# VH-VL binders against B9 domain-containing protein 2 (B9d2), part 7

Target 1, 175 residues: B9 domain-containing protein 2 (B9d2), of Mus musculus (Mouse) (q3uk10)
Amino acid sequence: MAEVHVIGQIIGATGFSESSLFCKWGIHTGAAWKLLSGVREGQTQVDTPQIGDMAYWSHPIDLHFATKGLQGWPRLHLQVWSQDSFGRCQLAGYGFCHVPSSPGTHQLDCPTWRPLGSWREQLARAFVGGGPQLLHADTIYSGADRYRLHTAAGGTVHLGIGLLLRHFDRYGVEC

## First folded at step 21 (VH-VL)

Design Go2 (from Gc2 with heavy chain T30S D31E)
Fold by OpenDDE, last read:
Structure Go2 (fold): chain C 175 residues (1-175), chain A 123 residues (1-123), chain B 112 residues (1-112)
Amino acid sequence: as target 1 above (175 residues)
Amino acid sequence: EMQLVESGGGLVQPGGSLRLSCAASGFTFSEYYMQWVRQAPGKGPEWVGLIRNKADSYTTQYAASVKGRFTISRDDSKNSVYLQMNSLKTEDTAVYYCARDEYGDWIYAFDIWGQGVLVTVSS
Amino acid sequence: DIVMTQSPLSLPVTPGEPASISCRSSQSLLYSNGYNYIDWYLQKPGQSPQLLIYLGKYRASGVPDRFSGSGSGTDFTLKISRVEAEDVGVYFCMQALETPLTFGQGTKLEIK
């Protein structure tokens, strides 16, 4: 089988007004993808940067996949959470980005959206695996408003990703 | 490699019909919205319409210039999106592109484009 | 429909020098959520358009960091810090706020 190594880190985040931040992440792939080493999800430590400064996590990503094809290319799902002085956590933003398909090192800036409404509503509006889909379509809006209206702009998550490909030519997988 | 390949273009007389096909490969086609964009000779691109994925009930939207004449459909089992063009006009002459919408209604960003297919409407 | 107006329409540039393209929208592209819904595309000679920037400032995958997008509301700018030969082509802005999606006229960047 062809192999894909995703090696990098969640560097940090900017553009969040909250003072204490951490990131929950997950990697989603198609059915033809098998994780050989690493974990499909993780959580960074909490960083409490100075006001206006970047939150740094330097959280490592080290994933090794085997795949039979290009369908279902890995996608990172990100949730930025804030923690107040009392330890209460709130979702400050969510987003997703595709893992680059070109071998080499990549710098990724991932925009995030913050759900508006009650906690239950926020959870219902979180991304579902497989793309920009809501968990529940409880409200009918026209066009893009279905996804945009109940959100506020979040900050940006910064990632550094290295991609290594092996045996793609041997197994007839064209990238 | 992820790619889109259009086909079905050619020369047609005004009032005629033509059906374009766009075949996708290298990605999970069924997850993505698909867009049609056309470009007349020497002009900028013009949005034609979109079709959403199964999760969003395959709903479609069209530009006013083609609404009622053009129909977008898709067959996920064939990794294909189609553009049925009826009642063609000379002003419909253009290179027609299919494009993958990476983020759908969230952003409307077209990250993969086909090579384009020429449609010429002339008497 | 939202009208997108680019300037200049022709942009001759010496390699290594910076370039700047302006795009104005007839309506604000700043959505209530705080994002500006505008894309930038490059169509190289004989090729299909390719995505450069989305949401006004985010670079698409594989896009060099010499490309940057800025602006808010109705005025937006695409900048190339150091133009290279491979940057030749026609640049288009596109509003992604609402359908119908609309493009600018295009800016043809050429090497002097």
Scores: ipSAE 0.632, ipTM 0.875, lowest interface PAE 0.9, mean pLDDT 90
Fold by ESMFold2, look of step 21:
Structure Go2 (fold): chain C 175 residues (1-175), chain A 123 residues (1-123), chain B 112 residues (1-112)
Amino acid sequence: as target 1 above (175 residues)
Amino acid sequence: EMQLVESGGGLVQPGGSLRLSCAASGFTFSEYYMQWVRQAPGKGPEWVGLIRNKADSYTTQYAASVKGRFTISRDDSKNSVYLQMNSLKTEDTAVYYCARDEYGDWIYAFDIWGQGVLVTVSS
Amino acid sequence: DIVMTQSPLSLPVTPGEPASISCRSSQSLLYSNGYNYIDWYLQKPGQSPQLLIYLGKYRASGVPDRFSGSGSGTDFTLKISRVEAEDVGVYFCMQALETPLTFGQGTKLEIK
């Protein structure tokens, strides 16, 4: 079986107007992928920088997968949340990015979309594997407007992802 | 590594038909929108059309220059996207690329391209 | 259709010097959500295009940080802080706001 090691971190975030931020994350894979070690989802601690400064989490990601094929390649889903002085939390941004398929270290800057109005509740329900497309199969809007009209540009999540591939030679992947 | 490989290009007479194939490997083909882009000799690229994934009912969109003549389809079980070109004109002469759309309708960003195949429409 | 106009069309550059490529759209690419929907691609000689920048400023995976994108609305710029020999090719902007997606004419970057 081919194996993928995803070793890295969710470094932090920039460009959010909220002051107390944390990130929930999850990884989605296809049915032919199994997790050998690590945890498929997690949550960073809260960081409280000055407004407009970078939030730093340095949250480790350490996952080991086995797969029988290249279908279902891992995809990261990210939710940035804000927390007030009373511990109340609001979703400040939703984003997603694909785990790179080439070995080595990668820097990822993931744009996010801030939900507007009632979409905040809907996007909060759409954690790992449940992106907006699943929640809005019957949406009135089509094309890019399905997502863009219901959101505003959020901040950026920064990740450092190291990828180690083993036994992919029979699929033509150089490791 | 992620790869897209086009095939099926060649020489065809005006009014003829041709079917291009694009085979994907190294990623979860069925989750992605796929795009076709062409580039006439000595000119910039021209968007041809797109096909969405199964979750979005495989819907398609086309450039006005090809709408009604070209059809994009896909077979997720074969990790392939196709471009059926009918009623070909000399102005359809170009290198045709398939491309992966990383973000779908969130952002039209083509992060993986095939090597391209030449289609020549000439008498 | 949104028309994308690039300048210059040809850009000879001495190795190690900066380069700047402009792209102008016939309509604003700034959507009401606050993002500018423009991509930049490089087509090296004999190769297919490769993505450099999306949403006007985000570098694609594996793209060196000497590439940067800026601008808003209708005027956009791709900058290379220090041109290297491997940067030779044709650069295209593409508006990603709405279909039909449209490209600029290209800027051929050449080493003097």
Scores: ipSAE 0.556, ipTM 0.829, lowest interface PAE 2.1, mean pLDDT 86
Fold by ESMFold2, last read:
Structure Go2 (fold): chain C 175 residues (1-175), chain A 123 residues (1-123), chain B 112 residues (1-112)
Amino acid sequence: as target 1 above (175 residues)
Amino acid sequence: EMQLVESGGGLVQPGGSLRLSCAASGFTFSEYYMQWVRQAPGKGPEWVGLIRNKADSYTTQYAASVKGRFTISRDDSKNSVYLQMNSLKTEDTAVYYCARDEYGDWIYAFDIWGQGVLVTVSS
Amino acid sequence: DIVMTQSPLSLPVTPGEPASISCRSSQSLLYSNGYNYIDWYLQKPGQSPQLLIYLGKYRASGVPDRFSGSGSGTDFTLKISRVEAEDVGVYFCMQALETPLTFGQGTKLEIK
């Protein structure tokens, strides 16, 4: 059985206008993947940058999977939240990115979308499936406008992901 | 490993028909949009069309050059997307690729491509 | 349809040198949400295209950080900070703003 270690961190975020930020995260895998250690979801601490516009979390990710094949490779879902002075939280950006498939260390920069209007509540719950699944009652938009008009460009989440592969040599992957 | 494998190409005469298949593995096929792109010999790629996922009602869009002649369909139970090509013209000669659209209507970014299959339309 | 124009069409490069490829669109690719909808692809000899950059500046998974994208509106640039032998091939930009999706004519990068 092939094994994957995902060892790294959610480093932080840039490009958000809000000043007190934290990140909720979750990981989605196919049915053939079994989590041997770690947890599939978590939340960073709140960071309020004192200098510059980058929130720093340095939040560890330490996951160990076993898999019977390459189907359903891990995908990371990210929600950046802002917190006001009363402790109220608002979704500032939703994003997703793939865990790299090659061994070694990787720097990932993940784009996000800030939901507008009623989409704020829908995207707050969008850890399900391969990406956001939203109900669309609005029929005046078509194609890409269904998603793009309901969001604004958010900031970027920065991750450092180390990947260790074991017993993938039958698939031609260097360990 | 995420893979796309095209099949069904070959030589056909103008006015003929051909059906291409693209088999997917290694990802949850039903959640992704699928794209068709072709590349004539010595030329850059040309977008052919797309088919959306089940959540977006399997709707399709086509390039003007193929609209009315080509039909994209999919069978999520077989992890496959198809390109039915009718009324073929010599200008349709190209290598045809299927591609996964990672973000769908959020971006249109083709992160996984098949190896391609040659279609030659010649009398 | 949005026309994508690349320059140069041919780009011989000494290994270890930087390379820069330009792409100009016939209309702005900057959407009202604030993103520029342009992709960059590399087609190595005898291979299918592979995604390098999306949204004008985001590297696809597994793409080395010597590749970077920049620009906004109608003018976009792909840069390779130090060209390696594996970078040989034809580079294409593609606008992702609206269907029909359209590609540039390509830039052939080769080692001299």
Scores: ipSAE 0.443, ipTM 0.772, lowest interface PAE 2.7, mean pLDDT 85
Fold by ESMFold2, last read:
Structure Go2 (fold): chain C 175 residues (1-175), chain A 123 residues (1-123), chain B 112 residues (1-112)
Amino acid sequence: as target 1 above (175 residues)
Amino acid sequence: EMQLVESGGGLVQPGGSLRLSCAASGFTFSEYYMQWVRQAPGKGPEWVGLIRNKADSYTTQYAASVKGRFTISRDDSKNSVYLQMNSLKTEDTAVYYCARDEYGDWIYAFDIWGQGVLVTVSS
Amino acid sequence: DIVMTQSPLSLPVTPGEPASISCRSSQSLLYSNGYNYIDWYLQKPGQSPQLLIYLGKYRASGVPDRFSGSGSGTDFTLKISRVEAEDVGVYFCMQALETPLTFGQGTKLEIK
């Protein structure tokens, strides 16, 4: 079996107008991928930078997968949450990005979207099935407006992701 | 390695038909939109159309230049997307690429491209 | 349809020097959510295109940090802070705001 080690951190976030931020994260893979160590989901601590400054979490990611093939490569989902002075939390940004497929260290800057209206609840659940699903069968918009119109641009999440590959030789990939 | 491989190109007479296939590997195909883009020799790319993923009901859109003549379909059980090209014109001569659309309607960002296949429409 | 116009069409550069490629759209690409919907692609000789930048400023995975995108509305720029031999090819912008998606005509970057 081929093996993938995803080791790095969720460094922090910039460009959010909210002042107390934390990040929930999840990693999703195809059925042929087995997690050998680590957890598929997690949450950072809250950081309270001054408004406009970078939030820093330095939250470790340390995952070890075995896989029978390249199908279902890991994808990372991110939810940035704000917390007010009463402890109430609101989703400030949802984003997703791919785990890089080449060995080495990668810096990732992940865009996010802040949900509006009914989408706030839908995107809070978005760690299942690789993306959000609408609560209703119908949408009043088509094309790109179905997603973009229900959001505002959020901030950016910054990650450092190291990738180690073993035993991908049968697919012509050097580890 | 995440990969897209096109096939089915070649020489065809004006008014003829071709069916291009694009086989995907290394990712969960059913979660992604797929795009077709063509590039005439010596020119820039031209968008042909898209097919959405299962979650967005496999809906399609096409460029005006091909609408009504081309049909995009997919078979998630075969990890494949297809371009049926009917009523071909000489102006359809190009290299045809399939591409994975990483973000779908969120962005339209084509992060993985096939090697392309040449379609030549000539009498 | 949104027309994308690139400048220059040919860009000879000295290795190690910066390069800048402009793209202008016939309509604003700034969506009401606050993002600019423009991609940049590189097509190296004999290859298919590869994604460099999306949403006007975000680098795709594996793209070196010497590539950066900027601009808003109708005027966008791709910058290469220090050109390397592997950067040779044709650069395309693409508007990602609405279908039909449309590309610029290309900028051929060459080492002189």
Scores: ipSAE 0.544, ipTM 0.816, lowest interface PAE 2.1, mean pLDDT 86

Design Go4 (from Gj6 with heavy chain I107V)
Fold by ESMFold2, last read:
Structure Go4 (fold): chain C 175 residues (1-175), chain A 123 residues (1-123), chain B 112 residues (1-112)
Amino acid sequence: as target 1 above (175 residues)
Amino acid sequence: EMQLVESGGGLVQPGGSLRLSCAASGFTFTDYYMQWVRQAPGKGPEWVGLIRNKADSYTTQYAASVKGRFTISRDDSKNSVYLQMNSLKTEDTAVYYCARDEYGDWVYAFDIWGQGVLVTVSS
Amino acid sequence: DIVMTQSPLSLPVTPGEPASISCRSSQSLLYTNGYNYIDWYLQKPGQSPQLLIYLGKYRASGVPDRFSGSGSGTDFTLKISRVEAEDVGVYFCMQALETPLTFGQGTKLEIK
């Protein structure tokens, strides 16, 4: 079986107006992918930046998958949450990005969308639903407005993702 | 690793039909919108149309220049998207690309493109 | 339909020097959520287009950090901080605000 190591970190976030931030994350894969070590989701500590506008988490991602094929490549889902002075938490941004498919180290900057109104609950569930494309669209609007009108631009999540491939040589892929 | 491969192009007379296929590999095909873009010789790209994913009911949209003549469909069990082109005109001569749309209606960002396939419409 | 106008149409550049390509839209691409809906693509000679920038400023995976996008509303710029020989090709902007999606006419970047 072919194997993929995803070794990296969720470095932090910029561009959020909220001050105390943490990030929940999840990895979604196709049915042919089996997690050999690590966990499919996690959560960072809260960071409250004192200087500048970057929250720093340096949260490790260390996942080891086996796969029987190339379909269902891992995709990362991110929820940035804010915490107010009373400890109450609100979803400040939802984003998603694919895990790169080439070996080596990658720097990723992931855009996010802050849900408005009833969409807060739906985007909070996106880890189990495979991302925002599985949301129930508003029937009042069509096209891009179905998604864009229910959100405001969030900040950016910064990731460093290292990828190591093993036993992909039978597919002509350099490991 | 992620790939899109178009096929089915060639030479066709005006008024004829062709069916293009685009086979996908290396990603969860059913989760993504798929796009068709064409590029006539010596010209810039022209958007042809899109097909949404299963979650958005496989709905389609088309450029005015092809609406009523072209039909986009997909078969998620074969990881494939198709472009049925009917009533072809000489101005439909172009290289046709399929593309994956990473974010769908959230963005419209075409992050993976096929190699393209030439369609020539001439007598 | 939103018209996208690029300038310059031809851009000869000395290797190692910066380059800028501008794109103007016939209407604002700034959506009420606060994002600008514009992509930048590069088509190298003999290749398919490849995504460089989306939402006006986000680099696609694998795109070197010498590429950056900026601008808001109707005026947008793609910058290359130090042009390399591999950057030769035709650059296109595309508005992603509404269908039908529309491209600029292209800017051919070539090495002097």
Scores: ipSAE 0.632, ipTM 0.841, lowest interface PAE 1.5, mean pLDDT 86
Fold by ESMFold2, fold request of step 22:
Structure Go4 (fold): chain C 175 residues (1-175), chain A 123 residues (1-123), chain B 112 residues (1-112)
Amino acid sequence: as target 1 above (175 residues)
Amino acid sequence: EMQLVESGGGLVQPGGSLRLSCAASGFTFTDYYMQWVRQAPGKGPEWVGLIRNKADSYTTQYAASVKGRFTISRDDSKNSVYLQMNSLKTEDTAVYYCARDEYGDWVYAFDIWGQGVLVTVSS
Amino acid sequence: DIVMTQSPLSLPVTPGEPASISCRSSQSLLYTNGYNYIDWYLQKPGQSPQLLIYLGKYRASGVPDRFSGSGSGTDFTLKISRVEAEDVGVYFCMQALETPLTFGQGTKLEIK
């Protein structure tokens, strides 16, 4: 059985206008993938940087999978949430990062989209279904407008992701 | 590791047909949109069309210059996308690339490209 | 269709020096969500294109830090802070706002 170890961190975020920020995350894999250690989802602490500064979380990602093949490669989903002075939380940005398929360390900057209207609730729940593909696009709009009109640009989430592969040589993937 | 390999190019007379294949490996093919881009000799790239993923119902779009003549299809069980080219014209002569579209309709960013295959339409 | 116009078309550069490539679109690429929908690609001699920048400023995975994108609306710039020999090739911008997706005519970067 081939094995994948995803180790790194959700470093922080820049470019959000909201002040108190935390990030919920989840990872989606196909049915042939079994989690050997770690958890498929988590949440950072809240950080309240001064205006214009980076929110900094240093939240570890440490996942170990076994798999029977390449189908269902891991994909990381991110929700940046803000907390206002009344304690109310609002989804400030949704994004996703593809887990790299090559071994080594990777620095990723993930764009995010702030949902508008009814999409706020739907994207907040996307972890259950594994991502934006669970949103049925509005048939009134076509093409890229189906997604882009329901969002505003969010900030950027910064990640450091290390990838270690074991026993993938039989599937044509360098270990 | 992630790879796209085009095949099926060659020399074809005007009015003829040709079918290109693009085989994917090293990633979960069914999750991604796939794109076709062509590049005539000495010219810049020209977008040909796209096919969306399973989640977006495999819908397609085409450049006006090829619409009605070219058909994009995919077979997720074979990790492959295809370009059926009919009623070929000399202006269709180009290197044809398939490309993976990382974010689909959210962005249109082609992060993985095949090596390309030459299609020559000439008598 | 959105027309993309690049400048310069040929760019000789001494290794170690900065380089700047401009791209102008016939329509604003700034979408109402606040993102600019433009990509930058490099095609090295004898190779297929490779993605450098998307959404006007986001560097693709594995692309060196010396590449950066800037601009908004109709005017966009790709900058290389210190040109290396491996950067030789033709650079293309592509608007990603609407189909049909359209490319600029290219900028050939060469070492002098």
Scores: ipSAE 0.520, ipTM 0.815, lowest interface PAE 2.2, mean pLDDT 86
Fold by OpenDDE, fold request of step 22:
Structure Go4 (fold): chain C 175 residues (1-175), chain A 123 residues (1-123), chain B 112 residues (1-112)
Amino acid sequence: as target 1 above (175 residues)
Amino acid sequence: EMQLVESGGGLVQPGGSLRLSCAASGFTFTDYYMQWVRQAPGKGPEWVGLIRNKADSYTTQYAASVKGRFTISRDDSKNSVYLQMNSLKTEDTAVYYCARDEYGDWVYAFDIWGQGVLVTVSS
Amino acid sequence: DIVMTQSPLSLPVTPGEPASISCRSSQSLLYTNGYNYIDWYLQKPGQSPQLLIYLGKYRASGVPDRFSGSGSGTDFTLKISRVEAEDVGVYFCMQALETPLTFGQGTKLEIK
């Protein structure tokens, strides 16, 4: 069947005030996608840059998928975590970005949102198991403010992603 | 390829009705909010309305200019979003676009657009 | 409703030269979370609009780095470091702070 290779790296992050940072990530796909090689989740090492400088991870992403269709195109979920001097970890930001669909190399900047209050812990727990769902059925906000009120602007995660496609035409999958 | 394809446009008399369809392919349609935007000849785009995903209960919002006359709906089983237009006016004449909202209420960024379909309201 | 005002409305540019488009909002687009909720779109001749910039400064996938967005509050700028022939079209800003979403008048970029 059709194949998709996602090859790249999580380069690093900017705009975070914390001194030590690492990134937890996950790749989500539709039911028609099968992972042939690689891992669906990962975690970078901790970087402790100078205050105000970019955190560098250079964490490799190497995923090989087989797919029966275009539905459920891969999406990256990102969590930026900080670690204090005692080893305690806190969620500093959450974001997601779609894997590009055009073959070739891409540089991506993914904005993140820092969860506030008890939502912080809820979001962190929700990452495992397919990604967080922002459900507040019992809370009445404007549509635009529903999610925004529970977050502050986080930093930016920088990615370099290469995309390779194989056998799409042969198996009736049109790009 | 990720794409949206509108259909159902055409010529209609004032007071008439028309239903536009937008078929999605190449992505998980059910995850995304969908937007309708129209553009009158020689004018800039005008937001028409949105429909949220199942997780957000398929709620809708409309521009004041179309509220009460237009209805947005979706059928996730068909990867389609619809725009039912009733009580059409001449000022509703425009190219109508459906667009995918990549982030929904987080950002409102329309990263995929259909080719557009022309709706002409004229006597 | 938030009113978006672009300038200039017409922008003739020589290929290779930089271009700058301004967008002003009738109220601040800086949300309490610290992000500016403004998008930039390009509509090439005979095509549908395409996303260039979101949240004021983030490039959409596939957008060349010669495009950049800046500004905060009520004043925003889209810059093209070196204009190419393929950049011809109408550029729109859109406030994404609140519904109804509203667009600027558009700036028509043409090659001299």
Scores: ipSAE 0.491, ipTM 0.852, lowest interface PAE 1.3, mean pLDDT 90
Fold by OpenDDE, last read:
Structure Go4 (fold): chain C 175 residues (1-175), chain A 123 residues (1-123), chain B 112 residues (1-112)
Amino acid sequence: as target 1 above (175 residues)
Amino acid sequence: EMQLVESGGGLVQPGGSLRLSCAASGFTFTDYYMQWVRQAPGKGPEWVGLIRNKADSYTTQYAASVKGRFTISRDDSKNSVYLQMNSLKTEDTAVYYCARDEYGDWVYAFDIWGQGVLVTVSS
Amino acid sequence: DIVMTQSPLSLPVTPGEPASISCRSSQSLLYTNGYNYIDWYLQKPGQSPQLLIYLGKYRASGVPDRFSGSGSGTDFTLKISRVEAEDVGVYFCMQALETPLTFGQGTKLEIK
């Protein structure tokens, strides 16, 4: 089978007003993709940047996939969480980034959105696997406002991602 | 490689009809909104319309200039999006592009474009 | 409809020099959530358009860091820190705030 090795790190984040930040992440792929090594989800350590400074995590990503096709190319789903002085965690932003398809090293900036409303409502508005879709889309609104109205701009997650491709030509997979 | 391949363009008389096809490959087509954009010779791009994914009930939106005449549809089983153009006018002459919308209603960012297909409406 | 106005329409640049393209919208593209909903695209000669910047400042995958987007509200700028030969083409801004989506006229970047 063709192989894709995703090697990199979640470097950090900027643009968040919270003082204590960590990132929960997950990798989503199509059904034809098999994870050979690594984990499909993780969590960074907490960083406490100064106001206006970048939070640094340097959290490694090391994923090895086997695939028979390009459909369902890996996507990273990101959640930035803050911890208050009482130890309570709140979602500060969520977003997703497509893993680059070109071999080599890539710097990625991923925008995030912060859900507004109650905790339950916030969870309902989180991205679901497979694309920029909400868990619950029922609303009196339509169009772009359906997704945007109940969000605030979050910060940016910075990633460094390297892609290694193997045996794509041998198995009829073209990039 | 992720790509979109358009077909179905050509010469047609005013009042005629034409159907454009756009075939997607290299990505999970069903997840994404699809956009149509056209560009008349020597002019800037003009948004034609969009079709949302299954999760958003395949709803469509159109530019006022084509509403009632053009219809966007998709067949996820064929990884294809279509633009049915009826009652064509000379001002519809343009290169027509299909594009993948990476974020849909969240952002409207077209990260993959087809090569474009020329549609000429002339008597 | 939101009108997008680019300037200049023609931009001759010497390789290695910086370039700047302006885009003005007829109404604010700053949404209530705090993001500016504007994209930048490049159409190289004989090619289809390609996404450069979205949400005003985020580079699309594969876009070199010499490209940057800035601005807020109604005034936006695309900057190229050092123009290369491969940067030749027509640049378009597009408002992504609401439908109908609308584009600028385009700015043709050429090498002197």
Scores: ipSAE 0.562, ipTM 0.860, lowest interface PAE 1.1, mean pLDDT 90

